# VHH binders against BTB/POZ domain-containing protein At1g01640, part 26

Target 1, 207 residues: BTB/POZ domain-containing protein At1g01640, of Arabidopsis thaliana (Mouse-ear cress) (q9lq95)
Amino acid sequence: MTEAEQKAAFLGGLVVSFKEQMHTDVLVKPGEEAPPIPTHKAVLAARSKVFRNMLDSDECKTSPEESITLPDLSHDELKSLLEFLYSGNLKAPYNQYRSLYLAADKYDISYLQDVCRNHFIASLSSRNVLDILELASIPCDTILKDAAINHIVKHMEEVVVPMKYETFVQRNPDLSVEITRAYLRETKAKAKDHGAPLNGNTRPRIW
Below, E stands for the ipSAE of ESMFold2; O stands for the ipSAE of OpenDDE; V2 stands for 0.75 times the mean of E and O plus 0.25 times the DockQ between their complexes.

## First folded at step 20 (VHH; framework vhh_3k1k_2)

Design Q88 (from Q73 with V33S Y101S F102S; at its last look DockQ between E and O 0.05; V2 from the best seeds 0.00; counts 0 for: pae E 14.4 > 2, placed apart)
Fold by OpenDDE, look of step 20:
Structure Q88 (fold): chain B 207 residues (1-207), chain A 118 residues (1-118)
Amino acid sequence: as target 1 above (207 residues)
Amino acid sequence: QVQLVESGGALVQPGGSLRLSCAASGFTFSDYSMRWYRQAPGKEREWVAGISSSGSTISYEDSVKGRFTISRDDARNTVYLQMNSLKPEDTAVYYCAAKSSSRGFDYWGQGTQVTVSS
């Protein structure tokens, strides 16, 4: 075994403790009527200041079962989140990434937020980019926002022509303005590179 | 239209106090947990405090614990951050955020500037 493999195996022991519920000392409850998940206070506290504070709260201390509730997560999402906290590896299905991304912000788990962000950026398409842009606006994630806008600018026809864009504009007028400005910047930059004098007379067709 | 409007930011001396307010409109305020964030120049936005929708759960960042108090008034659709014993390191733009327990939608305010300087 390589040193890296030994290290990975060693770190994996913590994940095993979660899966086998070894000496758990707290219950984490999802928002739905589903079973709580036995967890370790120390791991929660180590991974999130918010969790640390929740655990230190009188509510947690006064609870007969020493439990915390994450009301915004389903049982499956919660399981994915908790597994991530032990392993540092996100193994959740894509349909959970939105919830996990938002949870990362809520509970101040920056690494999870980064992992989700990177996934969104890597998976940007004309089909999902507007949704991702909306999502990015929630935690004011400028990195994700910029990535989404850049993608849109490169694929304007595919994004703005479908009816979905109209709905998007109605909900997000400010983002639409940002897209327009970004597109303008890009078009100007291209025009400069191709040496063609911006003949002044092309009145931007104000659609 | 959903709106969060922060107010109360000001320039204060170290050791001073401020009370920030965030007025919410356009959504069912009582269904949302409320949070305060802050962003100092050149730093990432950081969580400061949170209060559950019911008000029963309150949490603080370690650096503000004992100095800041978060509260909510559902009748006025407003969340507050009482900041006491302010320090220069508390200088930042403070943001209010609403998070739904049922809807994966978060709302953010535009922020209010808090400056602590001698």
Scores: ipSAE 0.006, ipTM 0.174, lowest interface PAE 11.2, mean pLDDT 88
Fold by ESMFold2, look of step 20:
Structure Q88 (fold): chain B 207 residues (1-207), chain A 118 residues (1-118)
Amino acid sequence: as target 1 above (207 residues)
Amino acid sequence: QVQLVESGGALVQPGGSLRLSCAASGFTFSDYSMRWYRQAPGKEREWVAGISSSGSTISYEDSVKGRFTISRDDARNTVYLQMNSLKPEDTAVYYCAAKSSSRGFDYWGQGTQVTVSS
């Protein structure tokens, strides 16, 4: 086992304090009627400047239970987020990734956003690429946006011909322009890479 | 040097309207998404609205939907927040922020005060 792996295992053990609620000092509430989740202020503040500011607020300090509320997450999504803050490993069902991706942006948790982005890039297909491109626009994630546009350009006909694309264009006219321009740039680059061979080409006779 | 300068904050009566501006300089504005945040006295800073770099994707916090409109003018390097039907709960310092990637916000403004009272 490498030294790096030993250090990661040592630090990962802190997740036990979350799961067993050892000496927690704050309650985190989801955006629905559900049990609050006991958590540690130090972990929240260390992982997010936004959480640090929420914990320093007068509303948190004067509440009977010293609680903060994340209204944009379900209970299960909140639990997945909080576990990630302790362990650095996202153990969530894939149907939570959209919410966690958006929460990572809202609460400024860069590594969580990176993890979710890599999942979306790895899962790109002609069936989901327009949805993922729209998703990337919300936090303005240029890495995910560029990956989605590149996939569309490489599969242009199968993405553009279906009616789903027409609906996408109505919602996103500027993105449709970007896709068209990216396709033209890729087509011109391919033409330069595959220029006419010196031999074997037939030219029409002029007369 | 990079600057984000908010303006347009004022005292206004409940039900009134106000338009905030955020003028940007020192970076390629068209590559950045822009966001508005607000912070009331003694409260945490909260997200209000966001607009993508292309301007085609816009989102709002639920409490301001239908009342606030974010827009951008890339020719003037400026993002706007049109605020209608203002409520006392909207009283806060409003900040704009610029983000070019998923690695966090790159730049913040100094804020402009909006006060809604009778």
Scores: ipSAE 0.000, ipTM 0.188, lowest interface PAE 14.4, mean pLDDT 83
ESMFold2 (binder alone), look of step 20: mean pLDDT 87; pTM 0.882

## First folded at step 21 (VHH; framework vhh_3k1k_2)

Design Q89 (from Q82 with F105Y; at its last look DockQ between E and O 0.82; V2 from the best seeds 0.75)
Fold by OpenDDE, look of step 21:
Structure Q89 (fold): chain B 207 residues (1-207), chain A 118 residues (1-118)
Amino acid sequence: as target 1 above (207 residues)
Amino acid sequence: QVQLVESGGALVQPGGSLRLSCAASGFTFSDYVMRWYRQAPGKEREWVAGISSSGSTISYEDSVKGRFTISRDDARNTVYLQMNSLKPEDTAVYYCAAKSYFEGYDYWGQGTQVTVSS
């Protein structure tokens, strides 16, 4: 077994402690009427300053069950989030990525946000790019926003012609302006590259 | 009732500074992304700056980078926009907005006028 494998196995012990609920000391509650998930305060506090503050709050301390609530997440989404906090590996289905991405920003889990962001960037298409742009606009994620806009500019006809774009513009006039400006910038840049006159001064040799 | 009230807008000379404030009420301030927008005469509203609920994620429009600073005080339910090195191009009505992460709600203030002129 390589040193890397040994280290991975060692770190995996923490994940086991979560799965087997070894010496848990806090309950994390989802937004829906679903069972709370036993967790460790130390892990939550280590991974998120927001969670640390929540745990230090009087509300948590006075709770008979020492619990925190994440009202915006379903039970399954919460489970995925918590598992990520122990493992550093996102094993969630794609349909949870939107919620996990937003939760990552809300609760200051930057690594999770990066993982989700990278996934969105890698999966950009003309079909989903407007939705991803709208998603990126919520936390004001300029990296994801720029990636989405760049994709749109490269595929402008595919994105702007469908009726979906009209609906998008009505909901997001500010983003539409950004798209237009980006497109204009690109168009101008291309025009400058093509306008270099080949001054082929072929002086006609007047024989 | 949800309310966002902007203040601090004024007439200033080019190169001057202003600090805008937005006082929020009627919702859980700490759960919202706070943003500043501006709308110049005859132009569309544009995004200026944003700050996450935790305050860890901060972003700016390119034209204001290095000059403007967004911050929040959760204890006072207030978001701020420090504007330095103001230019005539910064003349606009500035709006404060609160964006929910999951509910898709946008709350808007009435705006405050910033005029940069010699």
Scores: ipSAE 0.859, ipTM 0.933, lowest interface PAE 0.5, mean pLDDT 92
Fold by ESMFold2, look of step 21:
Structure Q89 (fold): chain B 207 residues (1-207), chain A 118 residues (1-118)
Amino acid sequence: as target 1 above (207 residues)
Amino acid sequence: QVQLVESGGALVQPGGSLRLSCAASGFTFSDYVMRWYRQAPGKEREWVAGISSSGSTISYEDSVKGRFTISRDDARNTVYLQMNSLKPEDTAVYYCAAKSYFEGYDYWGQGTQVTVSS
């Protein structure tokens, strides 16, 4: 085991204090009727300036139980997010990644967003790319957006022929324009690489 | 009542500057992504800039990068668009929008006219 791996294991071991509820001092409530999750203020504040501000707010200070509420997350999603704050290692089923990605931007947890983004990039397919592009637009994530658009351009026929694309265009006319423009730029770049002038004297497409 | 009210649109000469404001009320401003869009005559509405609820993530459409700056002031529930080095191509109605991260309705302002011409 390398020194970097030993350091990561040492720091990540702090998650035991979360799992065993050792000396917790705040309750974090999900958006559903479920048990609040005991947590440590120091960890929340260190990992998110948004959580730091919530902990300093009058709502937290005047709460009888000293609690904060994350109304957009289920209990299981909240547990995954909180565990990540301690360990830096995301141990969540993939069906939670959309919610965790959005929560990471809302609560300014950039490393969690990076982890989720890398998963979405690695999982890009013609089946899911339109959904991922819509997702990336919410936090204005240009890295994920560019990866999704590049995938669409490379698989244009597979993505735009199905009826799903028509529904996507109705919901997202601006994104559909961006896709079209990106495809045209790529098509012109390929024509230039073949020595053909983009404004004329281009060899016809040969079957 | 949810309200997004844009202001600051005007007629300016090319190369000039203009600052748009969007005052928000009726929802928890600090929970929303704020965005600016614009629509020129005969064109589809296009996204211009966005700023995350915390203010830490900011993005721009390529043609305005380096010229426009989006910012937010959560104490005043207001988002701004500082527009410098204005070009005739920037002529449009500019709309403020509030985007929910998870579930909810996106809110739109009524728009403010920006005209860049000699």
Scores: ipSAE 0.584, ipTM 0.832, lowest interface PAE 1.9, mean pLDDT 88
ESMFold2 (binder alone), look of step 21: mean pLDDT 87; pTM 0.878

Design Q90 (from Q82 with E103K; at its last look DockQ between E and O 0.84; V2 from the best seeds 0.76)
Fold by ESMFold2, look of step 21:
Parts: sequence; C-alpha cells; structure tokens
Structure Q90 (fold): chain B 207 residues (1-207), chain A 118 residues (1-118)
Amino acid sequence: as target 1 above (207 residues)
Amino acid sequence: QVQLVESGGALVQPGGSLRLSCAASGFTFSDYVMRWYRQAPGKEREWVAGISSSGSTISYEDSVKGRFTISRDDARNTVYLQMNSLKPEDTAVYYCAAKSYFKGFDYWGQGTQVTVSS
C-alpha cells in the first residue's frame, strides 16, 4: 500500500465518529420525513463553503435544535454525502450518483463532484450518453459535457439512429446542434489527415 | 413574483465592450445556477456562459472564452456578463436564465439587444 493510501486510510478512520455519533454538535435534515442525522460542524464547515455559511447563519444559531436542512436529498443520499465528507470515499449505490453529483455542485463539494463525474465518464455508453449529457448541462460541467459529446461523435450512428435521439433533440435542440457541429469538425479533421476533400472527388480536365 | 430583468444592451463598434446586468427577484437567488444565452435573428438560442450557485464553477462557450466574463453578486441578486473585444457575430438578444439543480424548470428574462456594427 502506498504512503498516500496509508494516510487516506488513517484520516478516513475519523468516519467512526460519524457512524457512532461521537460528540456531534449539529443535526442535518433530509428533504423527507426521516430522522435528522447527527453530524459535526467542523467537518461540514471544512468541506463546504456553503455549509460553513449555513452554520454561521442566524437561522441555524437561533434554531432550538441547531440544524440545517438539505431539502433535495433523501435520507440515504444525505447519509452517503455526509459519510463522504469524513472519509473521502464514496460508498453509495450507483442510483444515488445523480443526486450526489448535483448536490456536490450546489454545496460546492468539488471532490465529490469529481468522484461522481469520473464514474459517469467511466460508465459512458451509447445507451446512457444522452442522459449524461443532459445531466452535465445542469451545472454547466464542461468536462463531463465534452466527454459525452466525444463519445457521441465516435459512436454517431449507434447514438442517433434509435428513437431516443429524436426525443432528445426535441428536448435539447441547442445540444443537438453542438453534437452536429462537433461531428462535422471531426469529419473535416479526418479528411485533412487523409488528404481527401470533404465535398467529393473531382477529376481534372486534361484538355 | 419571479422576475429576471436584463439591462445594458446597446449598439457598439467592433472591438468595443459592454457589460450586461440581470437583476433577480422573487426567489432565493443563491440556490440557482445562473446562465447567459443569446439568440441571433433566424438562429437557435445558444448557451454563452454559466456560473454555479456558489460562484465557484464558471464555464464559457468556446467562441467567447477570453472575451466574456460572467460574475454574480448575491448581495444584489444580480448576475453580470462583461463582454470585451466584441465582434459582429456577437450581435444577438441576450437572455439571463436561472437553472434549478433538482427541479425541472428554469426562470428566464425577456432579453436585452446587443448590436455590434460599424
């Protein structure tokens, strides 16, 4: 195990204080009727400028229970997010990754967004790439967007022939134009590499 | 009542600069991704720039990189687009939008006209 892996395991061990609720000082509430999750202010504030501001607000400080609410997350999604803040390891089922990706941008937890983005990039397929492109557009994530568009261009027929693409175009005419332009740029670059003109062959006249 | 009101559109010479503003009201501005779009006559509306709710993530369409700067001032509920080195192809109606992270809706302004011509 590398020294970096040993350090990560050591620091990640602090997650025991979260799991065992040792000396917690704030409650974090999900967007559903479910138990609030005891957490540590220091961890929240250290990992997110947005959480730091929420904890410093008069609303939190004057609350009878000293709590903050993340209204768009389920209890299980919230637990996964909070555990990540302690350990730096995302141990969530993949069906939570969309919500965690969006929450990471909203709450400015850049490493969580990186982890989710890398998962989406590694999972790219012709079946899911249009959904991932739509997802990337919400936070304007150009890294994920570019990866999705590059995959579409490389697998253009497989992606655009199914009916799924027609509904995608109706929802996203702007993105469909971007895909078409990206494909044209790639086709033009390939033609220059092979010396072939894009607009067909012409024969010279010899008279 | 939700309102997004763009201002600052004008007629300018090529190479000139403009600063657009978008004043927001009727919603929690700090919870939204803010974006600028533009639509030239006879063309599809296109995305220009975006800034995350926290202000930490900023992105631009390729043709405006290095020339345009998006910023937000949450105390004034306002997003800005500083446009430098303007070109005739930047001529468009510019729209401000607020994008929700988890809900499937946006708020849109009515637009401000930018015209770059000699």
Scores: ipSAE 0.618, ipTM 0.845, lowest interface PAE 1.6, mean pLDDT 89
Fold by OpenDDE, look of step 21:
Structure Q90 (fold): chain B 207 residues (1-207), chain A 118 residues (1-118)
Amino acid sequence: as target 1 above (207 residues)
Amino acid sequence: QVQLVESGGALVQPGGSLRLSCAASGFTFSDYVMRWYRQAPGKEREWVAGISSSGSTISYEDSVKGRFTISRDDARNTVYLQMNSLKPEDTAVYYCAAKSYFKGFDYWGQGTQVTVSS
């Protein structure tokens, strides 16, 4: 077994402690009427300053069952989030990525946000780019926003012509302006590159 | 009732500074992304700056980078916009907005007028 494998196995022990609920000391509650998930305060506090603050709050301390609530997440989304906190690996289905991305920003889990962001960037298409742009606008994620806008500018006809764009513009007039400005910048840049006159000074050799 | 109240708008000279404040009430302030927008006469409203609920993610429009600073005070339910090195182009009504992560709606203030003129 390689040193890397040994290290991975060692780190995996923490994941096992979560799965087997070894010496858990806090309950994390989802937003829906679903069972809470036993967790470790130390892990939550290590991975998120927001969670640390929640755990240190009087509300958590006075609760008969030391618990924190993440009201915006379903039970399944919460499970995925918590598993990620132990493993550093996102194993969630794609349909949870939107919620996990937003939760990552809300609870200051930067690494999770990066993982989700990278996935969105890698999966950009004319079909989903407006939705991703709208998603990126919520936490004001400029990296994801820029990636989405750049994709739109490169595929402007595919994105702007469908009726979906009209609906998008009505909901997001500010983003529409940004798209327009980006497109204009790109068109101007292209015009400058093509306008270099081939000054072919072919001086006619007057014989 | 949900309320966002902007303050601090004024007439200033180019190169001057202003600090805008937005006081929030009627909702859980710590659950919202706070943003500043501005609308100049005859122009569309544009995004200026944003700060995450945790305060860890901060972003700015390119034209205000290095000059403007957004911050939040959760204990006071207030978001701020420190504006330095103001330019005539910064003249606009500035709006405070609260964006929910998951609920899909925004709360807006009534705006405060900022005028930069010699």
Scores: ipSAE 0.856, ipTM 0.932, lowest interface PAE 0.5, mean pLDDT 92
ESMFold2 (binder alone), look of step 21: mean pLDDT 87; pTM 0.876

Design Q91 (from Q82 with S53T; at its last look DockQ between E and O 0.74; V2 from the best seeds 0.00; counts 0 for: pae E 3.8 > 2)
Fold by OpenDDE, look of step 21:
Structure Q91 (fold): chain B 207 residues (1-207), chain A 118 residues (1-118)
Amino acid sequence: as target 1 above (207 residues)
Amino acid sequence: QVQLVESGGALVQPGGSLRLSCAASGFTFSDYVMRWYRQAPGKEREWVAGISTSGSTISYEDSVKGRFTISRDDARNTVYLQMNSLKPEDTAVYYCAAKSYFEGFDYWGQGTQVTVSS
């Protein structure tokens, strides 16, 4: 077994402690009427300053069960989030990525946000790019916004012609302006590259 | 009732500074991403800056980077926009907005006028 494998196995022990509920000391509650998930305060506090503050709050301390609530997440989404906090590996289905991305920003889990962001960037298409742009606009994620806008500019006809774009513009006039400006910038840049006159001064040798 | 009230807009000279404030009420301020927008005469509204609920994620429009600073005070339910090195191009009505992470709606203020002129 390589040193890397040994280290991975060692770190995996923390994940086991979560799965087997070894010496848990806090309950994390989802937004829906579902069972709370036993967790460790130390892990939550280590991974998020927001969680640390929540745990230090009087509300948590006075709770008979020492619990925190994440009201915006379903039970399954919460489970995925918590598993990530222990493992550093996102094993969630794709349909949870939107919620996990937003939760990552809300609760200041930057690494999770990066993982989700990278996934969105890698999966950009003309079909989903407007939705991803709208998603990125919520936390004002300029990296994801720029990636989405760049994709749109490269595939403008595919994105702007469908009726979906009209609906998008009505909901997001500010983003539409950004798209237009980006497109204009690109068009101008291309025009400058093509306008270099080949001054082929082929002086006709007047024989 | 949900309310966002902007203040601090004024007439200033180029190179001057202003601090805008937006006071929120009627909702849980700490759960919302706070943003500033601006709308110049004859132009569409544009995004200027944003700050996450934790304050860890801060972003700016390119034209205001290095000059503007967004901050929030959750204890006072207030978001701020410090504007330095103001330019005539910064002349606009500035709007405060609150965006929920998971809810598809935004709350908007009425705006405050900023005029940069010699």
Scores: ipSAE 0.838, ipTM 0.923, lowest interface PAE 0.5, mean pLDDT 92
Fold by ESMFold2, look of step 21:
Formats: structure tokens, C-alpha cells, sequence
Structure Q91 (fold): chain B 207 residues (1-207), chain A 118 residues (1-118)
């Protein structure tokens, strides 16, 4: 094997240890009644300072089963998140990305948040951009927010004509003002890119 | 009963500094993203800064970057906004807000007045 392939195989053993539950030392519980997922403290702590603090807490250390609970995630979402911590590759169905994006911010897993953010940016459409803009506001994600607003401005009629926009305005008056102001800036910038009107010193006579 | 109470608003000279506080009660403060907003007379409310539950993700509106610092103290259930190099354009009522990641409610404070004038 090449050196790169040997390194990848060597590191891949950690993913196998998760999937085969080899020498796990902590249980991670989802927010629903489902089997806890055996996991490794070292991986959790290495990938998230929030998990590191949870594992160091008296609640975790004194529990008979040594467990932590992530109450906002389903079993399947939790499994996707945990596998990502070992592999660095997100293999989740796209309907989990909202929850994983929010969990990534809550648990300080920057790379997971980046992966989810890049998916949302790549998937922007006039159909989903208002939902994505609302989502970005939760963690104050200015990168995703700016991408969503830029998409709205470039497709203004498609986005604001449907009734969905009226509902969005009712929930988000401040974001709606930002959209309008961003559109005006874009309109003024396009006007400056076209030539200014020529000066004429001749006026029509009125008879 | 949920309560967010801002304090520390004052009159200050341009170039001065001010520290705002927002004390929270009636909810689990450590579970909420905390934010500062401001609303100047005759203008719409605008977002100023935000800080994640863990304190690890911090964001600022462009006009305040490098001048304002948001922080949180979960032991005291308080979020702060340190405002340096204040300008007349920073004159506004400043509000704190709390938002849950997955659902729940946005909570808002009553506001504290900051006035920057010579």
C-alpha cells in the first residue's frame, strides 16, 4: 500500500472500534427511548470541549452506567453525529442536517457545523432560502445568513411573491428589513455599474 | 417567570467605554444562545452580537467588530456587552435576547439606553 493508504487504514481502526463497540467506556443517550450508544470518552473529549466538560462532570462520573444524554437528538441523529466524530465524514440523510447543524453549534463541533453549512449553501433555492435564513439566525451564523440573503436578493421576485414570504415576514420582521435593505443596495450598485446619464445643454422649446 | 434585565446604559462621550449587563432568571440560562440587539430612534432594531451556549461561537455585526465584546457568565446567569471606542452612531436602546437551539421561545429584555454625545 502507499504511505497515504497505510495511514488511512491505520486511522480507520478507530471507526471500527466504534462500530464494533470495542472497549467503549461511556454510554451516550438520545432524546427518545432507544438503546444507548456505547462510545469512547477520548474521542468525545478530543472533538468537543463541551463533551469534555460533560464527561468531567459529577453527574456523569457518579452515575452507575457513566452516561451522558443529548436530549435534542433522535437515535439516528445521535448515531450520525457520533460516527462523524470518529470518521470526519458525514454519512447522514439530508433530513438530519438541520438537527446536526444546530447540535454542532451547541456542542462546539466546528467541522460538523462547517459540513452542514456548506450543504445548506450548496442547496440554496428560492424554495428553501427563507427556511435556511431562519435556521442561520439561531446560532448567529453570519456566513450562512449572508449567503441566504445574497440568494434572496438575486431571486427577489421568486422569493417574495409566494405566500410563504408573508408568513416569513410575520415571524421575522427584522430579517425582512435586512432583505429589503440588501435589495436596495444591490439595485443601487447595479445602477452605478451602468453609465450615468449624459449631460445635455439643450432643452426642447414649448410652443 | 422568565426575566431578562439589562443594565449599565448611560450617557458617555465619544471614544468612551461602557459595559452592559443582562441578568437572566426563570429559565436554564446555560441552554440558551444569548444576543444583543439595539434600536436607535427612528430606526429598526438590529442585531449586534451573539454568543453560543458554550461561549465558543461569537459573532458581531460588522460596524461593531473590534470595538464590542460579548461574553457570558453562566454562574451568574448574565451576559455582558463591553463597548469600547463608542461613536454617536452607537446611540440606541440595547436589548438582550435568549434563543433555544431546537425550539422554544425567544425571550427579550426591556432595554437599557446608551447615549453617545459630546
Amino acid sequence: as target 1 above (207 residues)
Amino acid sequence: QVQLVESGGALVQPGGSLRLSCAASGFTFSDYVMRWYRQAPGKEREWVAGISTSGSTISYEDSVKGRFTISRDDARNTVYLQMNSLKPEDTAVYYCAAKSYFEGFDYWGQGTQVTVSS
Scores: ipSAE 0.305, ipTM 0.694, lowest interface PAE 3.8, mean pLDDT 87
ESMFold2 (binder alone), look of step 21: mean pLDDT 86; pTM 0.873

Design Q92 (from Q82 with G55D; at its last look DockQ between E and O 0.02; V2 from the best seeds 0.00; counts 0 for: pae E 2.5 > 2, placed apart)
Fold by ESMFold2, look of step 21:
Structure Q92 (fold): chain B 207 residues (1-207), chain A 118 residues (1-118)
Amino acid sequence: as target 1 above (207 residues)
Amino acid sequence: QVQLVESGGALVQPGGSLRLSCAASGFTFSDYVMRWYRQAPGKEREWVAGISSSDSTISYEDSVKGRFTISRDDARNTVYLQMNSLKPEDTAVYYCAAKSYFEGFDYWGQGTQVTVSS
C-alpha cells in the first residue's frame, strides 16, 4: 500500500465516529419530518465554509437544539452527504446524485460536486443529456454544460427527434438556442477544414 | 412580493466602465444562484455571468471573461456586475435573475439599458 493510500485510510477512519455517533455536538435536520442526524461541527466546518458560517451564526448558537437545517434534502440524501464529508467516498444510490450535485454547489463542497459531475459526464446518453444540460445550468457549471452540449451536437438527430426535445425547448428556450448555435459552429468548422486553406486565408471574390 | 431591481445602466463610450446593481427582496437571497443576462435589440437573450449562493463558484460567458466581474453582497441582498473595457457589442438590456437550486421558476428583473456608442 502506498504512503498516500495509507494516509487516506487513516483519515477515512473518522467515518466510524459519524456512524456510531461518537461525541457528536450538533444536529443536522433534513427537509422532511425525520430524525435529525447527529454530526460533528468540526467536520462540517472543515468541509464547507457555508456550514462553518451556519454554525457560527447567532441563530444556531442560541437555538434550543443547536441544529442546522438543510431543507432541500431528504433524510437519506442528507445521510449520504454527511457520510461523504467524513470519508470522501460517495456511497449514494445514483438517484440521489442530482440532489447531491445541487447541494454541493449550494454548500460549497467542491469535491462532492466534482464526484457528481464526473458521474454525469460518464453517464451521458441521448436519453439523459437534455436533463443533464438543464441540471448543469442551475449552478452555471460550464464543465458539465460543455460536455452535455458536445454530446448533443455529436448525436443531434437522436436527441432532437424525440418529443422530449419539444418539451425541453418550451421549458428552456435559451438552452435550445445554445444547442442550435453549437451545432452550427461545429458544422461551419468542418466545412472550413474541407473547403478552405488550413490557415484560413481566403480572399474574397472581386466584382 | 418578490422583486429584483436593476440599476446603473447608462450610455458610455467604448473602453468605458459601468457597474450594475440588482437589489433583491421578498425571498431568502443567500439561498439563490444569482445571474446576469443581456439582450440586444433583435437578438436572443444570452447568459453573461453567474455566482453561486456561497460566491465560491463564479462563471462567465467567454466574450466577457476578464472584462466583467460578478459579485454579491448578501448583507445588502444585492448582486453586482462590474463591466470594464466596454465594447459596442456589449450594448443590451441587462437583466438579473435569481435561480433556486432545487426547484421553482427563476425570478427576473425588468432590466437596465447599457449603451456603448461613440
Scores: ipSAE 0.484, ipTM 0.802, lowest interface PAE 2.5, mean pLDDT 88
Fold by OpenDDE, look of step 21:
Structure Q92 (fold): chain B 207 residues (1-207), chain A 118 residues (1-118)
Amino acid sequence: as target 1 above (207 residues)
Amino acid sequence: QVQLVESGGALVQPGGSLRLSCAASGFTFSDYVMRWYRQAPGKEREWVAGISSSDSTISYEDSVKGRFTISRDDARNTVYLQMNSLKPEDTAVYYCAAKSYFEGFDYWGQGTQVTVSS
């Protein structure tokens, strides 16, 4: 075994402790009527200040079984989150990424947020970019937002022509304005590079 | 000068395999998400796969999941697309793209033709 493999195996021991419920001391409850997941306070507290505060709260201490509830996560999402906390590896299916991303923000798990963000950026397409932009607006993630907007600006026809954009605009008028402004900036920048005098009077043909 | 050069495109039979490569130069490779796109005749360019830097987060378009594998070699400034179980529907020009986390533009290669036909 390489040193790297040995280290990975060593770190994996913590994951095993979670999976086998070795000396767990707290229950984490999902938002749905599903079984709680036995967990370790020390791991939760180490990975999130918010969890630490929750664990230190009177609500957690007064419960017959020391428990915290994460109401915004399903049982499966919670499991994925917790596994991530032990392993540092996100193994969740794609359909959980939205919830996990938002949870990462809510519970101040920056590394998880970054991992999810990177996934969204890697997967940006004309089909999902509006959804991702909307998602990015929730935690005010400027990195993801900018990535999405930049993608839209480069693929305006693909994004704004479909009917989906109309729905998007209705729900997100501010984001639509940002897109328009970004597109304008890009257009101006291109015009400068190509030496074409911005003759001021070309009224954009509002199609 | 920024360059992305795709290679590996070929004619293959259904069920066959190909490995595409994209060699990048002229920019800090590690600062970019690398992505593969494809464009079939008469169709729009579509996203196929992406791989982030640092944590190597990977994502795939649904139609290629389980068949395609994206990987990157930062030491060689190269991104790969291993394509297995190829289908006629996979016939397209495949493009490599570099997306900056910070910059508002993407770099694109010239593309490589992949044809899957009996």
Scores: ipSAE 0.040, ipTM 0.555, lowest interface PAE 2.3, mean pLDDT 89
ESMFold2 (binder alone), look of step 21: mean pLDDT 84; pTM 0.851

